# Miniprotein binders against q9h3h3, part 48

Target 1, 235 residues: q9h3h3
Amino acid sequence: EDGFTAEHLAAEAMAADMDPWLVFDARTTPATELDAWLAKYPPSQVTRYGDPGSPNSEPVGWIAVYGQGYSPNSGDVQGLQAAWEALQTSGRPITPGTLRQLAITHHVLSGKWLMHLAPGFKLDHAWAGIARAVVEGQLQVAKVSPRAKEGGRQVICVYTDDFTDRLGVLEADSAIRAAGIKCLLTYKPDVYTYLGIYRANRWHLCPTLYESRFQLGGSARGSRVLDRANNVELT

## First folded at step 24 (miniprotein)

Design hU40
Fold by OpenDDE base, look of step 24:
Order: C-alpha cells, then structure tokens, then sequence
Structure hU40 (fold): chain B 235 residues (1-235), chain A 80 residues (1-80)
C-alpha cells in the first residue's frame, strides 16, 4: 500500500508540474505585494482544476514563491537518467553513495523539505510564513500543492540548492522553524524523484534522507534533524 | 572534557578515521572534531561518521559548523 501510494503521489506531482503555476516572483514583484497575493491565492482555496468559486478559474499545478537569489538549474537530468539505466544494466551494486555520485556528476543536486498539512487556516498560515521567509531571502524557493477535489493533505516543498551540503539543509530547516512551523518535516533529494526511486523500491534505498522534529527549548535550531538510515542526529 | 581533533583530507581513509572516532569515544572522549576542507574531504569525513555510527551500534550526535571555508563535524554520543 505504501509503495503504490508513493508512486501515485509522484505521478500526480509530475502531472501537476506540467499545469500552469501561480507564482510570486520576488525578482520582479515588490515584496510589499506579497500579502495581497497571499490573500488572493490562499492554498486551501486554490483548486487543482479551477472549481467554481475558487480563486483560480483554470487548472493550477502548484503555487510557488521565488526568492531574489533563485536561479532555476535542474542540471543534466537526461544524462543522469541515461547513466542510471546503464548502471542498472551493468549489475553493479547500487547504494546511496552511487546515487550521490550520479547526482554530483550530472549537477542534479536540488532537494526539498516536505510538510503535509490538512487544508485550512494552519496550511495557509504555514504557507504565508514560508512565502515571507523566501521573499526575505532566508529561503530560496518554495511551492505548495493546490486543494484536490477529494480533499486530503496538501504538501509544502521548500527547496535547497544542494542536498550534499548538510549545513545548508540544516539552515533551511532552521528558517522553516523560525517561520513558526512545528510539524514533521522530511527531506528528499530531487535525484530520487528523477530516477523513480520511491518507498519500497527494489534497491532498498530510502528516498528520505532526513527527518526534522520540532523541539521546544532544545537546540538553537529549534528542531532535531535525524538521518534515520545511519542513526545520526544532526544539530 | 577530552576533545580529539582529526583533520580529514581527500587522501584520508574514511575507515581509518572511523576507527579513530570509535576508539576515542570508547576511551572516554566526550567529543571528536573532524575538520574537512573541500567537497571530497567533507564527504570522506561524513563517510567516516556513518561507519563509526554503525560500529558503535547506537545513535550519535553531530554538530555541523562552518569556519574559514572548512566544515567541522563535532561528534558525541547521545546522552541517555
């Protein structure tokens, strides 16, 4: 069940990437307009297919905010995929280190913190906090899924440039916590998504590298980050 | 508190560093600091941490800091 749901969610996410996005771009739009934009397009009300009475009349794949320093660079995804196919054919052992090396070689280094929230005030408030952090330059880019017709949880994705920069990953977690977000976070490199490596894959690779749990009065970062695969706590 | 410092280079064996980490912590060091500069050295240091964690069989805590272009990993045992 957990594998099929992960593949289904990945297919839905890929389909959503092809639909129009609602974007606030801080590089071209004054930061003073953010609050009006957030009020116009609250994620809990923006619908995936532009339902009657929603703020959007057309399908929306994602709602996104781009920071001033955001530069879209996906690397060589096609070369990555070709190298991955060749590796599978070679019969060589596939490890997390193998995927890391492929990602570095093809410059596919992006990753994201993920949070899942039910539609409503808590989601919209969390999104507003993240959007402000992006516009203020504490984060580079974030996106949130629109409301599905069936309801269910929406996902906020907060990106980092390099999943191999563990300190950068921790700094993004700290910025998310500073924005007032207290839910569970999971970190996933995009390379795993591009290679179709989901939960319960045949290589036993965990696509989630880190889990962040909010902690009151603990570390200066306001969270506990766990590398679950290696049983290492990062702080 | 006894802190052991290890400089990790691109030529440093992760296994050897892991052995030093494990030995130091078993001998009562409170902390082990790995200092690494550059992508390869930083990764070798991390590999050593993973190997050490596996050998210890319990959770370790790693503080990550950046200083003068270097990454410093400060390793300690999880306090019960």
Amino acid sequence: as target 1 above (235 residues)
Amino acid sequence: SKTIEVTVTEETSPEEVAERIVKALKEGAEKVRLVAEGREAIERAWEAIIIAAKRLGHRIVVVIEREDGKIIYTISLEKE
Scores: ipSAE 0.754, ipTM 0.916, lowest interface PAE 0.4, mean pLDDT 90
Fold by ESMFold2, look of step 24:
Parts: C-alpha cells; sequence; structure tokens
Structure hU40 (fold): chain B 235 residues (1-235), chain A 80 residues (1-80)
C-alpha cells in the first residue's frame, strides 16, 4: 500500500489543483515545439515547490498537455453536489448505479486512466509518449504530477470525456498501450472525486471502475481490461 | 451454436434482459448480443449486463462495438 489514506492523497491532489500548472496547449502552440518543451520540463525534474536546481522556480501543481480537440466541460458540479446531499437524506439506496445516474443527469462525465511510476527516465519517457499521443490526437488531455521532495512515485492521468462511453474508455487504454506503456492502469470517474468519495468511504463504493493490465496475446487492444467490482471483462 | 439478440430501448426492463442473458448462457448459447441506441437504452443494456454478471457468479466477457450509431454489447462466458 502507499502509506497514505485515499482521503489524504485526494486532499494533496486538490491542493495541487490550486497551484500553477505547466501547460503545453496544442490549441495555441505549434506541435513542433513539443519536444523542446518536454526536454525543458521533464516530470522527474519539475519540483512541486520550486526547489533549487529545478527548471521551475515557482510551485507547480501539475504538468499538462491539452490536445487540439480538447474542449473542457466539467458539467454541473454544483447541481451534482446538491443532488448528492439530497440523495443522502432521502433514504434511497446509494449504489454505483445511482452515482452513475447522478453523473449523467448533471453531465459530470469525465474520468481518467491513472498510472504510477518512480521518478527517472522511465517516467519521463512514458510522459513524453503520452504527450505526443495527445498532440497527435489519439488522446485529448493528460497531466502528470511534479516530483515531490521525498522522491515518491508520480502519477500520470489520461482523461476521457465520458466514463459511460465504455468504447471510448477502451480506445484511450489502447492509445496508452500504443505509446509503449506496460504498467498497471486504473480508471476513475471524476464524479467520485467531486463528491468526496474515496477508497475507504462509508458507502463502500469503489471509485476505481476498471483495471487494465498489459497483455500481448488474446486482446486486440493489447491489454486486459476488467471491471473487478462486477467481475466483467471489457474488450 | 447460436447467438441470441436482444434490442434494448429506453422502456426495456434491465432485470428482464438480465434474465434472458443468464438463461441463454446457461442453456449453452455462445453469445448474447444486446443492441442499443441512445444514452438511456445504452445504460439500461449495461445495467442488464451487471445484473446478469452478478447472477451468473462467473466472469463474463463483453465485446463493445459501435455500428450504425448503435452500441453493440456481445456477451459470453469467460473461457478457461
Amino acid sequence: as target 1 above (235 residues)
Amino acid sequence: SKTIEVTVTEETSPEEVAERIVKALKEGAEKVRLVAEGREAIERAWEAIIIAAKRLGHRIVVVIEREDGKIIYTISLEKE
């Protein structure tokens, strides 16, 4: 286990959201500048708080790449949160199905594939592959955490715009694998984060929808994708 | 063997579709094909799959395809 509660890790992620981000935005920046940007800001060297010797002198919450087709839309988050509070007082059962219905009703549909890698060449290489996939249009948007002072593992998040578009989620997994990434991936809808529902929550909900494991044989997409909570393989 | 096909609409009962999935697979069908168009129908089809998976007590495999603006879920039992 990682030594922190899921709630503590989520709070650190929210704090990072409020600090400045380093962004390569393909909508306004020529694709030919990507390699130079990646060389200037490798995630293993960009520090969370701007340590001496870092390429950044100021805090960085996230390093991100926006694709040319990226169209941000977080949906009706405030309406979602209000409906969630009402649901809790209604006596109606709280299940993954009711969460999905709330997310659909309020158009809070984004989610992300996550991978965790130690600082170093492997992380920087994986990030570069993901960033190129985003700029080339196989993925829409991705971010990676900066290096923490303690030197723990960093996270790459690869977003999809609709977790109920299961084919789209699988296509994103395939694009990640095509970039040469073989580590474990987990998929988490953003609705759980906006409602403060983490791994050890009182409703026993599982915020991880899918796991993807690299598998050369058997799957046309190069991986095995499982909904472990429901014991379903998606392909 | 035979493939059983079920069209799912926004008025379709996920529980009834799940029962059809379970029955077909237990009776030896190789695949059950759900065809759904539109968000409500697509989500009802997915709910039926989840119910069926729970009732079967074994891992199922769902192949997901888009065809002519529709989502096709093709369901089978995981082979050893």
Scores: ipSAE 0.807, ipTM 0.934, lowest interface PAE 0.5, mean pLDDT 89
Fold by OpenDDE base, fold request of step 25:
Structure hU40 (fold): chain B 235 residues (1-235), chain A 80 residues (1-80)
Amino acid sequence: as target 1 above (235 residues)
Amino acid sequence: SKTIEVTVTEETSPEEVAERIVKALKEGAEKVRLVAEGREAIERAWEAIIIAAKRLGHRIVVVIEREDGKIIYTISLEKE
């Protein structure tokens, strides 16, 4: 059940990537318009297919905010996929280190902090905090899934440019915590998504590199970041 | 010394660095500081940390800092 749900969620996410996005672009839109945009398009009310009474009449794949420093660079995803196929056929052992080297070689270095929230005020408030942090330049880019018909949990994704820049990953966690987010966060490199590596894969690769737990008063960053696979705490 | 410093280069073996980390912490060092410059050295330092964590069998804490274009990993045992 958990594997089928992960593949289904991935297929749904890929289908959503192909539909129109509702974007606030801080490079072209004044920061003073953010509050009006957030009020117009609260993610709990924006519907995936433009349902009657929603703020969107057309299908929306994602709601996104782009910061001033945002530059879309996906790297060589096709070369990455070809190298991954060749590696699978070689019979060589596949490790998290192998995937990191493939990602570096093909410049597919993006990753994201993920949080899952039920539709409603807590989601909209969390999104508003993240969107503000992006517009203020504390984060580069974030997206949130629209409301599905089934009323399932929505996901907020906060991106970092390089999952191998562990300090940058920690800085993004700190910015998310500073925005008032207290839920569990998981960090996933995009390379795992591009290669179709989900939970319970045949290589026993965990697509989640880090977990962040909110901690009151304990760390200077307001969270505890764990690499569970390696039993390492990052701070 | 309460803190041992190890410079990691592109030629440094992650396994050798891991052995130095494990030895230092077992001998009562409070911290091991890895200093790495450049992509390859930084990744080798991280690989050494992973190997060391596995060999110790205990959770380690890694403080990450950037100084003059270098990455510094300061490793300690989790205090109970």
Scores: ipSAE 0.842, ipTM 0.946, lowest interface PAE 0.4, mean pLDDT 91
Fold by ESMFold2, fold request of step 25:
Structure hU40 (fold): chain B 235 residues (1-235), chain A 80 residues (1-80)
Amino acid sequence: as target 1 above (235 residues)
Amino acid sequence: SKTIEVTVTEETSPEEVAERIVKALKEGAEKVRLVAEGREAIERAWEAIIIAAKRLGHRIVVVIEREDGKIIYTISLEKE
């Protein structure tokens, strides 16, 4: 029952990426239609495999909202993966700095703020706030997992286009907080995901760059953002 | 009120800048201000901050701002 491993959870996430997505695309759909779409597809009700009685009859991997300015570009993922394999066989040190340089070299720069919430009103309300921020242009792209058969926490991912643009990462945190989100956020660059580097990895790399905690006052952002590995607060 | 300013370029040594950050803060400067323009300089400035944070062994605070196309990192020791 608690027998899920990191490998199993990674495989489930990859399978979800390959299944159909439910997408509200502000580039082609008027913003006035967003509230009806959110009411039709609350993430606590959209099921992973299309259970009877759910809003979807087909599998759904992700529910997503694309902002008007969103221009998708994954970068050179295949080149990144090849260079990563070469680096591993080289005997050279593998550090957060070398991963950052690989990501820069291959233009695989996106990253995401993550929040984990149980199914229910709190999840649906948080998702609605994020989706509105995306359509209004304060955020670029977000997705939320559907309800799994076993239940459990769902995840909202809010993307930024360049994890090395630290001001941009902080601006996304601020926009998330302005949408009324008060839970813990963690930030992970996509390079770690594309290379299959999760927590408990053999290189002892930490895929989480930042944690954001809601804070009433003390900064212009309404939160405290911390790089725990390096013991640096960003503001 | 002492603020030390360092311009970081694509040729600047992150280790040298880190040493300047650590020395200034240990000698009582309230803030160290790094000014960088362009990806390479900005990343060198960030690397210098990481090196300095490791050497100091205490949490530092980095205020990040953009001015006229440049990134400004303003570094101080966390106040209790």
Scores: ipSAE 0.815, ipTM 0.938, lowest interface PAE 0.5, mean pLDDT 89
Fold by OpenDDE base, fold request of step 25:
Structure hU40 (fold): chain B 235 residues (1-235), chain A 80 residues (1-80)
Amino acid sequence: as target 1 above (235 residues)
Amino acid sequence: SKTIEVTVTEETSPEEVAERIVKALKEGAEKVRLVAEGREAIERAWEAIIIAAKRLGHRIVVVIEREDGKIIYTISLEKE
């Protein structure tokens, strides 16, 4: 993963969440303006800190597109965190089922498909396809990381409202594939991020629930979605 | 091909459902269909699938469908 730890990537994502975002909001902006916005702010050219010659002069945390049906709701993250601390102190066993129950109880249900792409035309083209799918209502919301100084891979995040709605997770995978994306996708619930649960954690929790692999001529969805931890294929 | 249907409710034991899945597939059922309505029943059905997958030691395929506000999980063994 580009030499960065899962913790480093999470810290960078949290820092980026606090900086200004470049947003196309389909609820307030006509869909006809999307192509001009994409041309103005290609993610391969938008820089994290507003470098000279970039389309942004100020720091940008994320570039995002909001669909018509998008409603920001993170749930009770503070209550979730308090319950998580209480659970850790109780000495009770912690399982993926325990985290699902905490997430449900506190309404912290969002999750995202993730793809990592090198800066350049392929990234900008992938992002344009995703942004179009969001504006057309096939997806609710997506964001892409701006270009880092080190030239590392950029991440596109495509959100779903409920990681426990496994059909909704599959529908989002299908929409991403329909947008022409062929790379590996991983699905991560936001609850794992909010609780600081990364790879190789002491609870042996896998923060990646699903992997999607593109397949030619396979399922009607054009991908295979695998719960690797449980050895279950979803279709 | 033999399909077994199981209705999962908020009172249904995931372990009992898992046993039914495993038994059915071992007895040569091609598919096991779980029908669940409401969040708790849907999660219990999913937990049963996870338990069953672990007990089988083989990859399972789960088709997910919505019908009349219900979630339907259709379970089969991966065919090589």
Scores: ipSAE 0.846, ipTM 0.947, lowest interface PAE 0.4, mean pLDDT 91
Fold by ESMFold2, fold request of step 25:
Structure hU40 (fold): chain B 235 residues (1-235), chain A 80 residues (1-80)
Amino acid sequence: as target 1 above (235 residues)
Amino acid sequence: SKTIEVTVTEETSPEEVAERIVKALKEGAEKVRLVAEGREAIERAWEAIIIAAKRLGHRIVVVIEREDGKIIYTISLEKE
């Protein structure tokens, strides 16, 4: 916007990943403690760098909730990256299909539904609903960005374990909607992130697979899910 | 009403299945049902759907279900 570039945004994302995370881990923390934790650390009040008056005194890169069934497995990311380099020099076409096959071969299968909300009650309420869905087992893992010093939209990421399991991706969308979320959602496989493939990449790949729009009536799940690049509706 | 069913396996050509989808829908079938079991077959079925969607030039709707350990893709043209 005011001089931000893809390089600047990528550098800020890397810094957030490296800073401490504020985590509620249902694998080691009783579910009955969730509401108190949410009340103590609303994402609209947890500041990126620990501003005065914040509930956090240290920098926070992400706020996360891990479900009881969460098993971290990023797969063979090193092998994926090596195969990606080989593919680029091979002269073979680079398509969504070849990226999908690389992800399958190297077991880098996770992906995420994303939503962007302004700081405030609406964001905190949405996060609380998502966090409860994770702890109750309807979703696996989610994170939300803290409040930036200058303000701006924050992001909630809701992960799924396998972007090729399209029924599972739709079930996650349904669980998000059941938590009361009505805003636009977009779905991005993690393979694109690990390979540094963002919007406006040189291969014209679209990292967003699906768009979900809340729909009152007419859909069993309460939303319409569209693969915009291919003009396919999933239901 | 006509529903065409295609079983997709690890050996199935996605391009051949896509041609069957397009032909069936253009000839008036209401639905095409792809039945696939196992990751490779399921992905070949999805690839066929994407190829078919590009050839049809009209939005298609895919209903996704799990039935007896299999994934079922039921494909139709969007109405309206």
Scores: ipSAE 0.815, ipTM 0.939, lowest interface PAE 0.5, mean pLDDT 88

Design hU5
Fold by OpenDDE base, fold request of step 25:
Structure hU5 (fold): chain B 235 residues (1-235), chain A 80 residues (1-80)
Amino acid sequence: as target 1 above (235 residues)
Amino acid sequence: SKTIEVTVTEETSPEEVAERIVKALKEGAEKVRLTAYGREAIERAWEAIIIAAKRLGHRIVVVIERRDGEVIYTISLEKE
């Protein structure tokens, strides 16, 4: 990952969650306005802190699109965190299965496909494809990080409601591929973020469950989805 | 080609299912199909798949289908 630790990227993402968002909400805004909104707020030009000459004068944490079926539900994050602290204190073994059980118990089931793209036309085009797929109901919700002052890669996050619904995770990958996205995708449950579980953690937990690689002439999905930790291909 | 079918319930041991998967594939079954209904059974089926994959030491391919609230995992060895 380009110069930033997974911990730094997570801290930046959490800080960005607290700043104002630029949102297109398909539940309240006609789909016919999407192209004008995308033209007004291209992710490569929207700046994190409202830099001079940017389309935003104020800080923007995220640019987001909400689909017709989107309902924000984070579950019991506080109960999850308390249970996680109690589990750590107990000295019981912690496994990926343990985290799934905690997530299920506290209804903290959301997860996301992530893609990292350099600022520019390719990012804006990718985002436009994802935003259309969300407005058309092929995806529930997506967000993209604004441009940082230092430049670097921007992240597009495409959410699914349940990381334990492996078919739903695959359907979201298929919709992303149908939108013309060919880059590497990684899937991360939000439970790992809420618990501060990053790469190289003391429990040896991998916060990335799946990797999607684009493949020409392959499966009907146009990608291969791999659980690298368990050596399982999902199709 | 021989397909082995296994129904997974909330009382089913993931380890026992994993043993059945491994045995079937080693005995030349082309596919093992797990059928699970409800969250607990679906997760137990997935745990069994993970255990089986580890025991086999080879990549497995899992086709996932949903039918009438049931999840069907069809497991095979990766064909080279």
Scores: ipSAE 0.842, ipTM 0.946, lowest interface PAE 0.3, mean pLDDT 90
Fold by ESMFold2, fold request of step 25:
Structure hU5 (fold): chain B 235 residues (1-235), chain A 80 residues (1-80)
Amino acid sequence: as target 1 above (235 residues)
Amino acid sequence: SKTIEVTVTEETSPEEVAERIVKALKEGAEKVRLTAYGREAIERAWEAIIIAAKRLGHRIVVVIERRDGEVIYTISLEKE
């Protein structure tokens, strides 16, 4: 995708962020209620704007599950954005290392594994597995997009709290695979999103740090995780 | 069976560690093990790995472990 297309997709995602979310919060809701909630609100049937026949009558931006250990903390996003503007006018090179240091300095460290699935039973099954992993404590936070009117692919986002904690990122990948998910996963730090840096950006930065591919073989993690930009396999 | 071990600190040059990684692997070491304690050292170790990966021109495999705030990166060339 070019930078213009990515900007428009980002605006649509930001609009979804601002609409109501449909949340199962394990911090305040008994785990025994999860299965009923999942059956009531399958992501293939929850519609973005409350279409007729939907389980939801109002708009839903995201469907989310929060684990018992979830502690919301976006970090110093405003300070990050200010430092980013200063960096751009400084004449210093803009590199993945510079972005990492800005994220560290301002504590904007979250990131997410992403998977894209067509609406239907495969999506709903994958989401249910992820939601159970969150409630059971193997993952901390996940969200899934609702069904769009045009019926395109939906996205499941599984968050990690610190993209520089590379073992933690791998552990989240392993937990996703243990939930039975075999599709391609990609990992993106939130710092790129907060700074408006998308795939076709003017700095040629790659917001996707890792790809995870399911591996049936003898890997203890059940997947092969690659940093393609640097040609490094993480395990 | 040969493993080269390197301790990375907050004062360690990532470029120097990268050179040690590249030299060791080109000379036939099976593995290079970086041990780092604390965020600054851990990030210097990762930076060294990225520099080394670029210089080697061949995919490397990094096994990542954590023990009591200590991060261990074990680096080898990808086998065919």
Scores: ipSAE 0.811, ipTM 0.936, lowest interface PAE 0.5, mean pLDDT 89
Fold by OpenDDE base, look of step 24:
Structure hU5 (fold): chain B 235 residues (1-235), chain A 80 residues (1-80)
Amino acid sequence: as target 1 above (235 residues)
Amino acid sequence: SKTIEVTVTEETSPEEVAERIVKALKEGAEKVRLTAYGREAIERAWEAIIIAAKRLGHRIVVVIERRDGEVIYTISLEKE
């Protein structure tokens, strides 16, 4: 069940990447307009297909906020995919280290913190906190999925430029916690998405590198970050 | 508190560093500090930490700091 659901959610996410996005770009739009934009397009009300009475009349794939320092760099995704196919054909062992080396070689280094929230005030409030942190330059870029017809949980994605920079990954977790987010976070490199590596994959690769749990009165970061695969806590 | 310091380079064996980490912690060092400069050395240091964690068989805590392009990993055992 978890594998089929993960592949389905990934296919839906890829299809959503091809539909129009609602974007607030802090590079071109004054920060003073953010609150009006958030009020106009609350994620709990924006619908995937532009349902009657929604703020959007047309399909929306994602709602996104770009920070001042945001530069889209996806690297060589095509070269990555070709190298991955060649690697599979070679019969060579595939490890997390192999995927890291492929990602470095093809400059596909982006990753994201993920949080899943039910539609409603808690989601919209979480999104507003993240969007503000992006516009203030504490985070580079974030996106949130629109409301599906069936309801279900919406996902907020907060990106980092390099999943191999563990300190940068921890700094993003700290910024998310400073924005008032207390839910469970999971960190996933984009290379795992581009290569179709999901839960219960045939290589037994965990696509989630880190888990962040909120902690009251703990470390200065306000969270505990765990590398589950290696049983290492990062602080 | 005894802190053991190890510099990791591009030529350093992750296995050798892992052995030093495990030995130091078993001998009662409170912390092991790895210093690495450059992407390859930083990853060799991380690989050593992963190997050491596996050999110890229990959770370790790693503090990560950056100074002048160097990455410093400070390793300790999780206190029960």
Scores: ipSAE 0.773, ipTM 0.924, lowest interface PAE 0.4, mean pLDDT 90
Fold by ESMFold2, fold request of step 25:
Structure hU5 (fold): chain B 235 residues (1-235), chain A 80 residues (1-80)
Amino acid sequence: as target 1 above (235 residues)
Amino acid sequence: SKTIEVTVTEETSPEEVAERIVKALKEGAEKVRLTAYGREAIERAWEAIIIAAKRLGHRIVVVIERRDGEVIYTISLEKE
């Protein structure tokens, strides 16, 4: 979408981050309870604001599953933001490379594979597959947006710890495909979100590093992963 | 069958490695293999790959492996 629309959607995502979340936490909850929890809270039925008749009576910002090894660490976000402002006044070039170095220096290294699906069986089935992959240890942590009043596509985010660990990013893509997901995936480092760098930004930076397309009989992963801006295939 | 091997360190110029990648592939090497240990070297190797990709003007394929704490980037031109 255009920069205005992308900026508005990013602000809504930040607001959702601050509302209550519905969480299945494998660190404290037995894996045998997962299927019942998924049946109770399908993302196509969990409403953003707790509509009458939905499974939730309170607002829900996100529905999430934390894997057994999940260890939250956003890094030095405030230092990152300060260094970003200093970089802008320094006269030094602002490039994807300088953003990557800022992220490394301040340990703001997480990123996410994203997929967008319409509400319904396909969304709920995809989410269930991802949630099981997280609880089984093939993925670390994932979240899905709840149903909005107007409907429209919902997003599943599958996180990785370090966007510069490119093999790890590819392994997450492979685990997503093994869960039966065939739709387009895009990969976005969190550093861009924390710096407020969205589509159509003044620096012409692209917040999406990779796209993954399902490919039956293609690579060993079952997908093709491209850095489209640089015309590089990762495998 | 020819593979060009390059070791990338934290002192290595990404631009110079990119020149080696481009030259090797244009001269008929099948693959260029970059070996890097440690975060700075690994990122310099990746930067070199990006520079090379832009200079070649063709899609390249990068196979990524980890062996004994080293990251290995194996680079080739996409085949039709």
Scores: ipSAE 0.808, ipTM 0.937, lowest interface PAE 0.5, mean pLDDT 89
Fold by OpenDDE base, fold request of step 25:
Structure hU5 (fold): chain B 235 residues (1-235), chain A 80 residues (1-80)
Amino acid sequence: as target 1 above (235 residues)
Amino acid sequence: SKTIEVTVTEETSPEEVAERIVKALKEGAEKVRLTAYGREAIERAWEAIIIAAKRLGHRIVVVIERRDGEVIYTISLEKE
């Protein structure tokens, strides 16, 4: 286990969100330029702080690709946080259903499929497949973490607009699998991030809703999606 | 094999739907199909599925479909 607590990784991710992003925006940039952009900014070579010899001279928080249908909507994060504080003060039981209702009420519905890969060709190839799927419209938006100075695994995040749209979550898994990704995927709603709910939290809430495992010759989707907490397979 | 159909509304109790799912599957129904329209009904249907899975103590498989704004959950037991 890379010795970073889930809290440390979250703090690093929040700090990265404040630094400049390297973005390919398919709404303003021709799709024909994607391959040149991917070659210029391979995630395994882009460094978090613009290290000497990296393709970036300035700090980069994330590398991202925006699809044609991408519209940034974070919902009412402040109202969500206030309602969460009030709920904690009330002493009412907190369940995954409670968090889903808070998310719906405040329109904080985004979630992401996550994959962790070591720096190198496999990461850059995975990212290129995801970036193409975003530009082609099978996915809306994705981001990848730059290479850290200490090394370690990089994360690719593939977003969906609504984690309560379970079919949309499954469609995104299918698109990721169609892009050639075979690693383990985990799905996490952003509401858990905004509320500071990480692994081993005091409420025993699992911030990962779904796990996707690649399978050959199984379902038409090429994966098995499991809600482990509830013992439900989605297909 | 008999499919049991259940319509879920905003007034439908998730617990009652869960009982219907559990009963149908224990009585040898191959599938239970939940149909829900609108966000509240869809979420109630999902809550019923979670409750049913817990009561069964066995993994369930849920096929998800969307038709004309309705969400259809088709529930079955995992076949060994």
Scores: ipSAE 0.839, ipTM 0.947, lowest interface PAE 0.3, mean pLDDT 90
Fold by ESMFold2, look of step 24:
Structure hU5 (fold): chain B 235 residues (1-235), chain A 80 residues (1-80)
Amino acid sequence: as target 1 above (235 residues)
Amino acid sequence: SKTIEVTVTEETSPEEVAERIVKALKEGAEKVRLTAYGREAIERAWEAIIIAAKRLGHRIVVVIERRDGEVIYTISLEKE
């Protein structure tokens, strides 16, 4: 409780999605231009609403990098939302399993690794590493939030195509770690986002499937990935 | 070393596979390996793993591989 609710967070996310994005699109932009673009738009200095002294004069919802293989496919989001409404009135139990089945049925399979960092060098450095991994083809698409007027942590989202492809999710974690990122990562399927289901939801669903913790030592990937709800370690 | 091999299909009961996993690990098998091809079988195998983890009451480690178009889940008890 920092003075806003799950409904407020959903409304802010929708507003950001609809505002202009700053995009480096590797499908149309040479990779040699990436470093100049990163220097022009560090996420710790790009402001949500175009504050004085910002590199941007207009609102920015997200800063994003699209890899050469990026092919947008949100799936049947409208069908998903309709089925969700029907499920809520059906008397059937609402569980993580029923959410997974809805996502599969409607092909809303994408998900994302998330990290939260304070504005500053660590955030900008982490973003630059992720952006390079996307342009080099180790990751497909990522975005980072701009700096809010109120301050606070910013989020980097690194997407995967299919949250049920657990090896693919682990491979994305490995690519993030290879970019030098050591902070806690959490993995959330997009189905929860499209249905507006966040941590403090009425169904007590947990939108976080996995946590990844950096681990020095003998692990080939350099991290430990845990499904805490089911007490399963993935490797 | 003992590894128990189970093939999971679209017709396989996740509950029955979970019982096989739990029994094998409690009887001293070092690993249980599930092999699955296709989305339905892969998800049934994962569901069996979740059920087994709940029944064991102990963290398990799942190594995930893809070979010859199949997904392989190799399951063991977490060692301290």
Scores: ipSAE 0.800, ipTM 0.935, lowest interface PAE 0.5, mean pLDDT 89

